# VHH binders against Probable aspartoacylase: the designs that were tried, part 8

Target 1, 295 residues: Probable aspartoacylase, of Acaryochloris marina (b0c2k7)
Amino acid sequence: MNTNHIRQVVIVGGTHGNERIGLYLVKKFNQDSSLLFRPNLTTNCLIGNPQACKENQRYIETDLNRCFIKADLDNHLLGRHEEKQAKVLHEQLGPKGNSENFLLDLHSTTANMGLTLILVNDHPFNLHLAAYLTHHNPQVRVYRWTQENQENAFVSSLCQLGFAIEVGPIPQGILLASLFKETETLIHQTLDYLEQVNRGASPPLPKTLTLFQHLEVVDYPKTSNGELAGMIHPQLQGRDYQPLNPGDPIFLTFEDQTLFYEGCSTVWPIFINEAAYYEKGIAMCLTHKQDISLK
Short names: E, the ipSAE of ESMFold2; O, the ipSAE of OpenDDE; V2, 0.75 times the mean of E and O plus 0.25 times the DockQ between their complexes.

## First folded at step 1 (VHH)

Design z3 (framework vhh_7zox_3)
Fold by ESMFold2-Fast, scan of step 1:
Structure z3 (fold): chain B 295 residues (1-295), chain A 121 residues (1-121)
Amino acid sequence: as target 1 above (295 residues)
Amino acid sequence: DVQLVESGGGLVQPGGSLRLSCVASGFTFSNYWMGWVRQAPGKGLEWVSDISSGGSTGYADSVKGRFAISRDNAKNTLYLQMNRLKPEDTAVYYCARGSSGWYEDDAFDIAGQGTQVTVSS
């Protein structure tokens, strides 16, 4: 597959209103658009959920980053705040699945995700760009969330090209200067790649890309009545992207009992102890670390 | 055969400047991505900078704002302007040739003998 020209780059910040790094990067870039200037790129920034940003909350009524299923976007009966906002973004960035725009969706997390690219498809362009970014910035990790016969609901799924950038660890509602600067650097590295593509250049790439493929979600231990029964084990806290072996500690109950990982093979947990995921029944996402071949 | 001949290294005081040159022969220089990699004493190879056939540049965070890569396709020559040098920049600097295709595991192939840069008081 080839991509000859990127028509427009769109950077979305504040899809979740309490993820402040993306919001303030977008505000900074909108204040002075010359900061994102590249001669052969058109780059625009927008705020995904302005009301949630004003209130410094993840969302107002429902999670915006779960509203982008095509059937839901077409359903005028779904009229909660974020469902309406998703339709506005779909008008601006759609139709869903287009290849005209490159979309960056900026997020932050309380989990120790470092600098993560979240890929929701296997488009060769995205894989090549991820390889470029990981080669030039060794702090970058690539998490691929793809499910057979399952449509992705994320903002980043609106366009074929692009991905989400997830940075952490950072508490909800605040800024950290170091992560802010690292995220800004990653955005500029991405734009530099896209500028080279639009000029007809072929950046040299490694033959392989290391990525972390989504396997499954693990919930917190629950009581028989469905109440929270434990916490992420101290030996697992903050060890995103590190191997979790069968028999390793995974949870600590409120009664000071250790629960152990019962899987039959080594996995790599991520989004460990993410604050927003307590409401979703997600303690962590398990992944398989793999190398894929690039041509 | 491919030849890359580095020059311009030497001893310099912290805060000083050096300009490295690499003269290429044995291939069509203008068709290749070019770069600089370095090896400090007792350390592995570290990518420093690269430049596309068309002039797009990249830099390692450790040198960004201090080093400038450039090329002269008519002279088959690659340059690295090194400013505000630090003791940590002490290394053998290698000119490296990329390709417009896919690499084994590295973006650049070293073919020269390198040039020693020593930053000390």
Scores: ipSAE 0.000, ipTM 0.132, lowest interface PAE 16.2, mean pLDDT 87

Design z4 (framework vhh_7zox_3)
Fold by ESMFold2-Fast, scan of step 1:
Structure z4 (fold): chain B 295 residues (1-295), chain A 120 residues (1-120)
Amino acid sequence: as target 1 above (295 residues)
Amino acid sequence: DVQLVESGGGLVQPGGSLRLSCVASGFTFSSYAMGWVRQAPGKGLEWVSDIYSGGSTGYADSVKGRFAISRDNAKNTLYLQMNRLKPEDTAVYYCATEGWSYDDYSMDVAGQGTQVTVSS
């Protein structure tokens, strides 16, 4: 169907309260809405988890960015802080899967992700925009997180159009001026594209888009009792988006033993050693680097 | 700008009833979740009840079964029907919108409030 007019752009910051760049960008834009002005575009900003932001914590009771499964949103008995907040956001931005809004969800990470677009669907509009952004900003990486027969639980899945912007590396709870400014520039480049679309223009696009397709998650080495038994290997730390070959070091045990990647082919790890993912049993996400056609 | 005007408070005896009203202006009322928060003497803000744009309601355990929240989107008005009032319900009651400020506990209080005093 046609995406020749975006009704509204919504920028969400502070979905995780200790990811300060998104929070303070939203606060900046709400204090002076003229900063986001485009004549043919309506842009609004909101804070995803105000209480978590106030306390400078990822969340209060549960991870807001796992609360957006349709069945959970429809379940009024799920009443923890973030489950209630997800229902508020669903009423404002939904129904889940709509195409009338374009949604940007701002995040930051302790992993060396640089400037990453996290796509949760294959909508052609999102792929074309990702190609535009990577062409105009060579630092931008595209991570496509799609899992067959599994509904996405992220805030960004509320709308068909849009994606998450993940920036790093940055410690939880702080700001870095350079990364803040790079994120702000990326937001403006996104709005420039959407303004052109709403004006009826067709921005020139590359013929292909390079993206990193999600394959699987890898947990830390664990004892038989489920306790942590090792760490990300020093040779892998910070090598997000770089090739990991069979036989390359992947973990270092507390007993100073190196564990090696046992996969059958080269992969590209990302979200390496993300602090918030220890509780989730995720040491890294493995991806396959691929080029897709945009014809 | 957002403006919320609360009314309907007053002095009532234990077991009595009051109905609070909040008239909203400056935003598209029907599109936003609305709620009531209260501040008892010497205490912080306590969430009382909310109602989403779609009509789903929530209540604090302390008021569940006694209070009923409702909205009239045609009149831009939020209501709180308070029954079987207790001395512990004594507070300034504020009308609130959700999702506007990180300085708020998921609610943006823009009104001056309405005083409810439950005393024998």
Scores: ipSAE 0.000, ipTM 0.113, lowest interface PAE 20.4, mean pLDDT 86

Design z5 (framework vhh_7zox_3)
Fold by ESMFold2-Fast, scan of step 1:
Structure z5 (fold): chain B 295 residues (1-295), chain A 123 residues (1-123)
Amino acid sequence: as target 1 above (295 residues)
Amino acid sequence: DVQLVESGGGLVQPGGSLRLSCVASGFTFSNYWMGWVRQAPGKGLEWVSDISSGGSTGYADSVKGRFAISRDNAKNTLYLQMNRLKPEDTAVYYCARHSPEYLDDWGSYFDYAGQGTQVTVSS
C-alpha cells in the first residue's frame, strides 16, 4: 500500500445541484461536524456547485463533473461557470492525481443503481476499501470506470484515493428518506475504515472483490437527423446490474419495433435510462462482471 | 497513448467513390463506438457516421444512402465507404473514438480524433 495515513477526508455534495441527497448530507454535517467525528481523521465537507444547488438544476452552463481534465483545468480560456468552479476546486483539492486527500463525491441517479461505488482508478487502497464496504453491506455494487490511456474528467479523479457514491433510483430534484439514510450509513462505514487505517489497524477483508468493469456506452436509437427514435425496452427498464444476453430486447422504437442486443457475449448494463444522460447520448453503460483477487 | 491514423483520402470527381481507413492503437478497439467527423473549409466539425462495438450504424442525413461505415475488430480498423460523392462532401475527414461520457458541446461526443485525411470532390 502507498498510504500510511490519511491526512484529510473531503466529502463533496452537490456536484450536480438537483442531486439533493448529497447536498443535504453535506449541509447536515456542516451544521454539526460532531456527527462525522473520528479521533484520528480530519473530515471536511463542501458543496461542489453552490449555484446549481440554489437553482435545483444539474448545472448552470456546463456539467461540472466533466470539467476536470488536466488540460481543461490549465486552460484559462475556458471560463464558463462550472469551468471556473472546477479551477477553484482544483486549487483547494489538487494538484490532480495527488494522494494527500481522500475524496468522496456524492451523487444520485434516476437509474436503478442501488448503492454504487464508482472507482476511476485501480489503486489498491480503493479496491480494499470497496471490498470492506461490500462485505459489510451486500447491497453495495462496485463499478470501475477505467479505460486504457483515457483521463477521467470527474471530480473524484482529483485525488488518487476515494471514489463517487451513486445512489438510486430517485427522481431528480427530490429527497427520499430511505436512500438518504442508506447513503449516510455508507459514509460512516467508509470513515470507520479510514479511522482504522489511521490507527495502524488492518481491517479484515474478503479474499476477492466482485466489480463491474466499464466496457462501453450505448446510445439510444436515432433518426438519420440525430433525433431520438426509441426508448429503453420495458423488459430492460430497471434491470441495472442484471445480465443482458445476445438477442435480449434492448430498445423499443416509437413505431413499436423491438430492437435486440447484438453483442457477442453477456454483459451487465448499468445507468439504464438515466435522465441526465439523454443529452449525452448514453442509454446505458455496458460492463463485464468480474471477481478480482485482493492479493 | 491513443492513436488513430486515417488514410484513403484524395481527389475524386463528382459521382466517384473513395474508401477511408483508420487504424487504431493504444486501446481495446472492439469495446468502443467509433465514428467519422468532417470539417469543410471555413466550417465547423460535422458528424458523419458512427458504429457501435456490435456493428449498429448511424448516419448524418446528408450522407445517408451514399456512405457505409464498417469495422474490422481483428485488424483494429474502421472504414468509411463513400459513394456518389458530391462537391459538398469536400472536407478533412477525421476518425474518432466515442467518449465514454458526453462532451459539454452538443454534437461533439468524441474524445480522440486522428490527424485527418483530405477528401476533395471537384471536376
Scores: ipSAE 0.000, ipTM 0.093, lowest interface PAE 23.0, mean pLDDT 87

Design z6 (framework vhh_7zox_3)
Fold by ESMFold2-Fast, scan of step 1:
Structure z6 (fold): chain B 295 residues (1-295), chain A 121 residues (1-121)
Amino acid sequence: as target 1 above (295 residues)
Amino acid sequence: DVQLVESGGGLVQPGGSLRLSCVASGFTFSSYAMGWVRQAPGKGLEWVSDIYSGGSTGYADSVKGRFAISRDNAKNTLYLQMNRLKPEDTAVYYCTRGYESDYWSPGFDYAGQGTQVTVSS
């Protein structure tokens, strides 16, 4: 019932300081709030990690977008820069698990993700909105990151309503005008949907939503000492959201040996060769492509 | 309740013509730039044409001289006249509402559901 009226929309840019599209969209909207005006909707923008943005770095001490576990937010002994910033954002946007805000978290990636909505829950409102956005913009992809009985650590998990918008490919630290404009259009489409909801008029929706359900992460080939031993195969590079079949090339070692995907069924890899994920031991995320009924 | 409803798509032979229509509602149509984008199977979105509130038009090189965009502000309707159609024009065609500014003029903030155009013999 509380999804019949969206009280406040918050748009967060610069959760990672070197993801410049979200930062400069937030700066643009803060300079002229009339650009986001809708009569029945309140929209505010904020910068998630101002210091990282100032330094044009992903983060200062630790990844802000891993700091939003409830137990960590309640632990005042966790005092690194981003851990303190997460507590500030929790006070502004939370409390986690009982927030009335709709939250958009803007990100960009070096991976060929196009325009991606990252859902961290299966709330019907978010699924319906994702269906609306994909129906009106078929370039939009939906990635659902949910794990049974596992709490999500992303800033978008502070609110039940909303999701992250991930756009790419783009090198870290720069702007790309086409992707900037596409992201801005997607934000306006989202606000138009929420405005219609607040006016008591829900747009008609398609019967199904195609989404890519998170399965697992795959690390790069490593030596016995844990050192990097290979690279994304040239035939896989940039093939985000395309099928990867058992026996397809997945990695190329530094000794020019091809390694093949050894899974039992076709999967859809995403976040392929993301620069920020090298430190995390993530070469790609594997997904299942599936259609869900929206009844 | 912003809505863009496309019609006029279908199957057509190479060299043939189709006229797409888009009926807009829920906003002051005459105040917005309007456009058409298309998506062929397995490809990304391709900008086709736009028309500004003042009537100025733009076209992709691939369609220039064959397609003509027009608008009827009294009917809140956007048109795309497609002539000398080629198999390469096969795509879902989307009507778009553009955001008019000096820097953001090629961007759009709303798209319709799309209409299928298939050019084959």
Scores: ipSAE 0.000, ipTM 0.080, lowest interface PAE 24.2, mean pLDDT 87

Design z7 (framework vhh_7zox_3)
Fold by ESMFold2-Fast, scan of step 1:
Order: structure tokens, then sequence, then C-alpha cells
Structure z7 (fold): chain B 295 residues (1-295), chain A 124 residues (1-124)
């Protein structure tokens, strides 16, 4: 159940090299490690994909944040740049699924995600910490990406404890001072919670947590030969975490035709029009907003 | 002025035991992760074990199940209990303040304020 002691906190920035906030926070903390110091907590920072960061690109050969499936990590024939890098990170932070380390993976997005915690498991520790963070910062949203019988491929899945912090909206390749500072504050609030846990304290928690449970991904409209046929509708752009009802506009075709959401119930779209997801065939992720009990 | 002083090394036969000690001064010992690294003759440095401020421990696969790291914060002292010693454990053992550092696509341990070291020789 509850973890009584965290051996190490690892903060990863630059898993994607053009997501500059996480990279420069890690560089700042490595230049002056006293900024993250807590007496009962050991915190280390690392850069996930140094070459992609040097080139200010998401990745060099493949998406590092899709390389952490256990079978792929064990496959010595997978030797692209990021596949090799994932094996290095697995040797340092693994074995995959351990409870020894707490892992924060810092990301930014062109989508209007605000301050989002991306949980890839239902570990009670993570849910309690998410509740703590949303209580102290009501702007924080919690997105849970769990699917029955599907292993998560993200860096954050290397450890049972931890999650990704996704911040936006911000264009790829740049910094935004306000979002940088908000992310830094969220990191410190996270470390304050972990410090209390390591001291043997029980931080007070709210009774419930509101989270957005992953349902499915939606692709852009495409022609019969697989080419892009439309765009996110102007009335949906930037409406991350807002209700999308049956019959609401979702896409505008290049021929100026509106396409409507044809689902049977209200959903909450996120990662709307994320630039990096065009190559993945993801126009948005649909979620269900729910409240869970923390008892 | 950070100081680390290792002791407890010596000659021991295979299967034997030794306990290494490291006395720290010049910093708030209880607030830092501490570790042991070793260097065998003609080889590079190898991380052996670490212990974090809260007491959590890590071990290299080569020593797991045989070595035990511990600390006494009241005495500013780090220990390494070495059991079932092998000839391959022959090395100079260094006490260090331990940090993990990212360097050129790899995540490695680093140590600062390593002392003079203590020689461990395992032979018949």
Amino acid sequence: as target 1 above (295 residues)
Amino acid sequence: DVQLVESGGGLVQPGGSLRLSCVASGFTFSSYAMGWVRQAPGKGLEWVSDIYSGGSTGYADSVKGRFAISRDNAKNTLYLQMNRLKPEDTAVYYCARTEYTWDSGTYTYSFDYAGQGTQVTVSS
C-alpha cells in the first residue's frame, strides 16, 4: 500500500529535446543542486535524450517516450538511437515496475493542457500525491492513462511511483517564463510531499480526487488513400478539459465542411491539436471526467 | 572543508569478512547520500554500494547478497560489511558523497570528496 520511504527521486527533463522547460529546469537544478535539497530526500536530475536536446528536436530516430515496453527493452536487435538510450535509462532506473525510485518526467505540449499530471498506473501513493497537488494548486489537472491488458511505453512507467508533468500550451523549441516558473513550483510541491513521507509524516489529503480517465484516441479526418482531410474545428481548438457533447463540432474539412462528434455521451478531449501527434494519427485523446474516493 | 577518512581494509582469505568504516567531517553527514566505490589494480572505478539520507540502500550486482552498507549519523560514520569475500573483490575502496550524473547519453554515478581509500586484498 503506502510507501514509507522513497530511496531516490529522479527528475527527467528533455525526454523530448524540443520541450525546453523540462530541459532547462534540469540544467538549472544540476548547476545548483541545493535548490532541490531536502534533508530526508535524495533528488537527482537527468536529461533523457541529450542528443535530441542538443539539436532542439523531439527525437533523433524514434520517440524515446515509446521505447519502454519490457519486451522492447530486452530486445538487443532494437538499436536505434532512442532504443539504445532507453536501455541505458532502464539499467539506471529499473527494473521496470520497481517501487524503489520516484520518477518525474517533465514534458511540454502545444495543446492547452495547463498543468497536467499523467498517471500511468493506479498506485495509491500516486493517487494520494495527485490529490495533494490538486488541493494545493487547483489549476492542476490529473490525466490517468491506463488501459486493461496494455503495458505503458512511457519513461514514467519505469517506476511504480511517479508520473509525468505535462505543461502547455507552448510552441515546440521555446521557453515561456510563466509556465517555467509554474512547473518549478509544482516540482517543489511534489518534493515537499515526498520529504514529509520520508520523515514519517502523513500529509493531510482531500477525501476525493477528480481525474480524467483515458478512453480512446481520435485521428484526424483522412481521405480514402490516407491523406489528411481536415483540421481541428475552430470551436474546439484550445478547449482541452472542457465537455464535448454529441453533435458538437470537432473537425473542419479542407472543403469547409463541419464534422460533428458522433459519440453517444459527453467526453472531455485533451491533447487537442498536439503538433507531435500528427505523425501518430492522434487529433485528440478522449477522456471521462470522474471523482474517485481516496479511502 | 569536507574530509572522508576510510579504515578497516587488510588482507583476508577467500570466504572471509571485513568491515570498512568511513568517518566524515566538514558537512552535515545525515543530509547526504553516501557510498562506496572501488578500483581494482589496472581497472577503472566501480560503484559498489550507496545509502541515502533516509536509509535506503543500493548494491552492484557483483556484491548483492554479500555486502551490507549502513550508517551511524550520530557518529558521522559510513560502514561496509563485506562477507564471503572473493579474489575479485581485491581493490582500493573509497568512501564518497554519491550523486548520479547524466553525461553524454549515459546516466552514471559520481562521487565527490573521495578520501585516500583503504586497500582490501583477498588471497590465500
Scores: ipSAE 0.000, ipTM 0.128, lowest interface PAE 18.1, mean pLDDT 86

Design z8 (from z1 with R97K T98G P99L S100R G101Y Y102F Y103S D104W E105S S106T S107P H108G; framework vhh_7zox_3)
Fold by ESMFold2-Fast, scan of step 1:
Parts: structure tokens; sequence; C-alpha cells
Structure z8 (fold): chain B 295 residues (1-295), chain A 122 residues (1-122)
């Protein structure tokens, strides 16, 4: 069995300060560490952006979850609040790309993402664990965000093992008890898997994994001056992970004109109408639904 | 803090060539479609070309067959190879984050750099 020994699990909440579920799960676990106890695991929790959490804001000066490019981490002249915080996290969890730690980064979204695992690499361990989790909970979706020959900037890219957990839909700045409980359950299922691996037991795995492979970012309709000119179409709103076919409505302009998807093939949009992505020019991410074989 | 820094413009004779470059920072370059937009003196912005994150390209009819857009994701750099330049190509060229979205009438670019001047001498 090709399994890695997990020395330490790190659970990060509050990478974005207004994503409250991850923050309060970390606070809960730090108040009573026995809740996460497994005999063959060392599990630690930390808050990614304490100041943003205190202020109930996504970030203070810049998005922490875009600060983890190695060249930026090595650049001591980058000194904005989140750039400094990224260097602190890199010292605690790095060096970037290590396989010593397993990293869970907890997030929430205004988009109808349900329970999503965001994989930033193709490490077999991560794929096997994702398959285990989706087998035990069919509501779990797997989004693979990989770009050939490109470094990932996310907190979750600090370690080879692990992924982000994205839960929604939930408004920014609040808690929702059902998603809180579902996220906590998913964390415990993850730790149970890692505990079994460290004991030398191999949990049974399904033969295949269904995942949604990142293809493209789509922006909102804009004027020639770069101003917002339209909205997510009412027929697309909340249809995350559902097929979008050529000719389907995608946007509604402020002048009440429907714009249609002009792609050549069916895609599966996600992060539809995410509030934090307006500033980034992201209306949705397009994916392909794929089944991959597991050994 | 999105930054786009264009270079490679200059004065060239009709029929000549120029290669524009744009170095991007402050965002995950590989995740975004990128494009080139130009503005001739006293005119509005005109979309020139775009390239999807996956490498598929689009071109304005006025430049098809003469211009080639490309990207180097490892260097966070966008390029525009301009061949057989015409006086009508004289403009400030801007690197832009995003696509011209599903309409021939409006470009879908949300940010542009300082621009680089291209002057075709006659």
Amino acid sequence: as target 1 above (295 residues)
Amino acid sequence: DVQLVESGGGLVQPGGSLRLSCVASGFTFSSYAMGWVRQAPGKGLEWVSDIYSGGSTGYADSVKGRFAISRDNAKNTLYLQMNRLKPEDTAVYYCAKGLRYFSWSTPGFDYAGQGTQVTVSS
C-alpha cells in the first residue's frame, strides 16, 4: 500500500474573517482539544487571519488566500497585513510543498456549493481521501483546481497533503447551524481516515472518484469602461454543479436582455454569484465533470 | 493589488512587426483569461484579442491573420506578436484582465495597465 504517515494535522479556520463557520469550529476545538483526539494523530487548529476575524471582514488589506506564491513569501518588501501574516503561516506550516503536515483550510461561500473539497494538486493520497469522503457522504463534491506548470497561491498549497473545505450557501458574516454541524462531521470523518492510515489500516476505497475539473473563469458582462453591465441569470442562480448547455441563459443585463452561454460543449458552473468574487471579476468558474479511476 | 505592466511599443513603419509584453502580478494569472485592448487618439477602447486560461484565442476581424496572442503562465506574462502593421493599428495598447464577454459591442475587461504606445509611421 502506498500510504504516507501523517505526522501532524493542521486545521485552519478564518483564513477569511467573515467566513464564520471555520472560525468558530477552530475556537470550539481550541477550547476543548479532546474533541479532536485520535491516539495516532497530532491535530492542531489555528486562525489564519485573526484581525480580519476580529473585524468580521474577508481581509484587512489584501486577500490572504492569494499570498502564498513562493516568490511572494520570500519577498521581505511585501509588508501589507496579509502578506506579513502569510509569512508567519509559512514559518509555522512550511516549507511550502512539504509532505510532513496534512492541512485542512476551512471556508464558506455565498454560492450554492454544498459541501465541497477543493483539491489544488493531484497527490494520490488526497484523491483517495476525497473518494473515501464522497463514498460516505454522496452530497460531498470534489472541485479540482489545478493548472499545468502553475503555482497555486492558496493557504492549502503550503502542504502537499490536504485540501480546502468550502461550504455554502451562507451569507458572509453569519453562522448557520446545519452547515456548522455538517462541516464538523466532515472534519471528524477526515480525521477518522487519517487515524486508520496511521494505524496501518487501509480503509476500503471506491474504484472511481467523480470530480469537477477547473476549466475557466467567467466575468460578468461589462461596459466598455469596465463597469458592471449585468447579473447572473435567474435561471442559473443557485445551479452550482448542474449542467450548463450551449444556448442556456447565463446573464441578464440591466436593460433586461438575456445573454446565452456560447461555449461549444456542456460545462458545470460553480461559485455562481459569489459575493467576494465581484472584486475579482469572477461570475462563476466553469468545470468539466470527470470520473477518474483509482488503484 | 492587481498590476499590469505593458512594454514593447514604439515607432514602426507600415509592414513592420512589434512584440508587446505584459507582466502581471497581484492575482493568479493562470486562472484568468487575458486580453489586449487598444485606444486610438480620440476614440473609445477597441478589443483586439483574448486568450482563455486553457489557451484558446480570439481576435478582432481587423487583426486576424496578422496578430498572435500567447501567454507564459510560469512568468505571469502575456504577449501580442504584431505583424504586417498598418497605420490603422496606431493606438495605445492595454493589457487587460478578463474576456470580451459574449457580445461584439462591449469588451469584458475589468482592469487595464498603463498602456504602451504603438505608432505606425505612415
Scores: ipSAE 0.000, ipTM 0.153, lowest interface PAE 17.8, mean pLDDT 86

Design z9 (from z3, 13 letters changed; framework vhh_7zox_3)
Fold by ESMFold2-Fast, scan of step 1:
Structure z9 (fold): chain B 295 residues (1-295), chain A 121 residues (1-121)
Amino acid sequence: as target 1 above (295 residues)
Amino acid sequence: DVQLVESGGGLVQPGGSLRLSCVASGFTFSNYWMGWVRQAPGKGLEWVSDISSGGSTGYADSVKGRFAISRDNAKNTLYLQMNRLKPEDTAVYYCATRPYYSGSWKGMDVAGQGTQVTVSS
């Protein structure tokens, strides 16, 4: 949409307080806003969960990045720390589903995700921008998380335009200079695209976009009492975005039994062994690798 | 090893024209934002014009309508066509690049050796 004009870009870091790359990029940019200057863009940065960032914890009471369902935002009885913070962010960035703002939500993961764009809708603008970014930065992967008949609860769902940037692998609570610099470069490449849009120019785009479409979540092996019974198989660990074929090892039980992938077709697992997802019953997300036509 | 070599500067009368060139090597030219910055005697660096990898252009208000930036990716060359030159355009002109546009053009941009433009009667 080269006729669209982006009113402002909002970069959110520290939605999870122990994901330090996004936090320190926002702090860097707030210290010297000239670093993000483009003549036809207004770019602002903010910290999503300041208290969690201060404590170097993912969250204080509940996961902020699950608090943005419209009904929950309107429910004054939901008053935990992050539920209240979500309402503050909704006042600043909403109303939910607006197209005035471009929202970039910065995250990091213990999983071997590299540089990932997480799209929560199929808006053509976001797909075109993802194609631009993958063309200019071939390390970038695109994960589309759209769920049939379900509203998205993420911070990034507050605006129609934008997405989350997920970078890894990195342990919780630390910085890694190489990923920090790669994330900063990806932010600037995103702003370059938006600047061109605001100048009334459409950058040349590839005719197709390769993306990884969300299929389903897989939980760890569990006992009958719901207790953890196994681990990610050593042959699968760190193989995010690589093919998993029927019959390939997927889990190793505590009794040294190998469990095999029993699906009917090849899939591409991601968020393998993410530390924060143990509490959610998520061992990995399965995806299909797809090429989609643009325009 | 990144190299930028500017040329095309010189002496010109007010109202005249000059075309600056910048030959780039050591990086994938077509993937980079390119621009021109200038430094007048006794002053700091001033952004003049830029061009994205895709060809979209921007200009400082002081040169808008008089200067035209262009690029030839096959020749790894950046150009600045300067028309209706004024004494205030007297400066050393530097070719600069970065993997992304930042607008600030300070410190981190790779700059060439510069080419002197003097506009006098």
Scores: ipSAE 0.000, ipTM 0.439, lowest interface PAE 10.7, mean pLDDT 88

## First folded at step 2 (VHH)

Design h2e (framework vhh_enristomig; at its last look DockQ between E and O 0.01; V2 from the best seeds 0.00; counts 0 for: pae O 15.1 > 2, placed apart)
Fold by OpenDDE, look of step 2:
Structure h2e (fold): chain B 295 residues (1-295), chain A 121 residues (1-121)
Amino acid sequence: as target 1 above (295 residues)
Amino acid sequence: EVQLLESGGGEVQPGGSLRLSCAASGFTFSSYAISWYRQAPGKQREWVSTITSGGSTNYAESVKGRFTISRDNAKNTLYLQMSSLRAEDTAVYYCARGYDILTGYSEFDYWGQGTLVTVKP
């Protein structure tokens, strides 16, 4: 892929139907395409899960953002709503592994994530762009979700270039003007970067990029029959991207017992107490903070 | 008022060719991606092809190599050149502004009335 010229950007909102910021950004931009105009770049916007958006639900039958495994995309026997929808999106945005699109996938979270870029690969172009964005906005965090021998199932994985934008905290189904504007700004900054590249420029970048590398997920404490047995500890609630040390409190049982982090090293939890992740058995994700040298 | 009007449909034999047109009005045509969709009897509407404002094109796997999407911004018209037509290509063909998977949801969801293409011996 020629990374010196990006021909087309695709912005997806409404991958999850109850995350409204992305949805209404897409609506705004589609009503007035001039808002995203760049002389050397084409940008298009689409709604990922229209039916879920209409119903203000995360999804209809299954999580759309888990339906983009290549084997599943190629399996025409899969007939759930989001499985079919994923195939349609794959045809438009793909093919997975060989797409020419730069893809932005817009999301929001109930967790105190702030402004987060979620990378699903180590493509240097994305790392450089992430560095550019973090330099222009120090509030921006970079979460890298890469695991050995594990294919990513997110819609963002359809394209080598691009990433997801995750913003929070925001309750499901509502809008916040501040996060809306901040997300919009990030989109414009991204397009500006791409436009500069297309013009043959090399935007100045910092020498290093700080990112949070995915390590593992942690579930809530459970009873023997699989029911919830506790909550996020009050001292941990809202402390996304802050260091969690061995011995720090992480959960509070319904019997007012404190459970502590028993890991052997400092980690940086994210997606703490995300509402959508209760059904997934995820109380938080653990990450390792690291600096990457940009060449 | 945004309007899209398809034309060019008809009956054709397998292996034949047909060219569809979509006349657009009520918006800055050149600023938008435009897409073709089709709906066969008893089936859901499916995406066929898109051409972006910048001229980039994409196609459903089922029509790659056979269909060609193009646009004339001066005439505010979208085209779909269909070749090597098959029975399974029989459908009502619709044009739509931008990327949109489902009909009747988005505020910018503008569709034509469709034009029927029938492929049979």
Scores: ipSAE 0.000, ipTM 0.205, lowest interface PAE 15.1, mean pLDDT 92
Fold by ESMFold2, look of step 2:
Structure h2e (fold): chain B 295 residues (1-295), chain A 121 residues (1-121)
Amino acid sequence: as target 1 above (295 residues)
Amino acid sequence: EVQLLESGGGEVQPGGSLRLSCAASGFTFSSYAISWYRQAPGKQREWVSTITSGGSTNYAESVKGRFTISRDNAKNTLYLQMSSLRAEDTAVYYCARGYDILTGYSEFDYWGQGTLVTVKP
């Protein structure tokens, strides 16, 4: 028998101000909350970083989606714009790690990520929901970012239940109607599952979930002075979630030299050439594709 | 207020050693990733090494095998043990506080004032 009960769902858009799909979905739902109405759920929407959204910028002073370490939330001497905003969100959605709320954090990306769920913990509820969503929406992929003994700093880490939705490809600062509609559909599929759980229903689930487990990040080639020396190889660009085998092209230098993937095993790159990650030294994230058994 | 105070810089002969320290205050030191960066004259600031809150370490290729990062959480102090120093290691060295966001990546939000290391030609 199902013992979980979701007190409320909180949908956050505009955690990064230039990721407009999530921002405008939240604006749409705030204008007409009946669009999200379900008899057995309470759903609220928030804009994560209103000033960054006004400026159509990822952030004002620092990345809000890195500000949710518990010690920082409790440290009132940390006063940059996003550190203050994180404390506001913590007051609304905390304490960090609570199990009473479900948090859905909406993001978009210039990378060819389709409809990606980003899990930041291994909570069985989240894994079961991910399995439901991939079964009912074959375009959905699941990326699990977990590391042992490491506290997650993302907005989605404020609640034990929930995850981020990352959709793309889309240029920064704009809207695409088809992606907007696909994201809205995925939100409704998520809410449908949560309502069924709250009614005491047991939605049928597949026996396994295919997910992509985070391994490591790879930077662009650099000169000795730290300047870019190359680009994502054309044969890799846009091939998020596709296998990258040892010996496959990975970068192309400005001198037209191909650099090859030199790892020992096949990996599945994602966030390939994400515009927001140039400042972070991330050309792509490498993952391991695996099937896990659901209990 | 958050403070990071570097010390231990100085002049050294090629092949010599130095130990840099970074004294931290105003935050829960044990909960953060802490890094060393350096900036040589006329160059961009360069990442050197990071130690995560859980104690995992990572190094830039230019220093791997020669530098060792460590932390003493009881003393709120970060260290960089530098050996086999070369002229190319001449720079102002900074410590920086950041988050353990992804394996092989950290974003840093508070910086020290720096300590100068000079390796004689």
Scores: ipSAE 0.000, ipTM 0.336, lowest interface PAE 13.3, mean pLDDT 88
ESMFold2 (binder alone), look of step 2: mean pLDDT 80; pTM 0.807

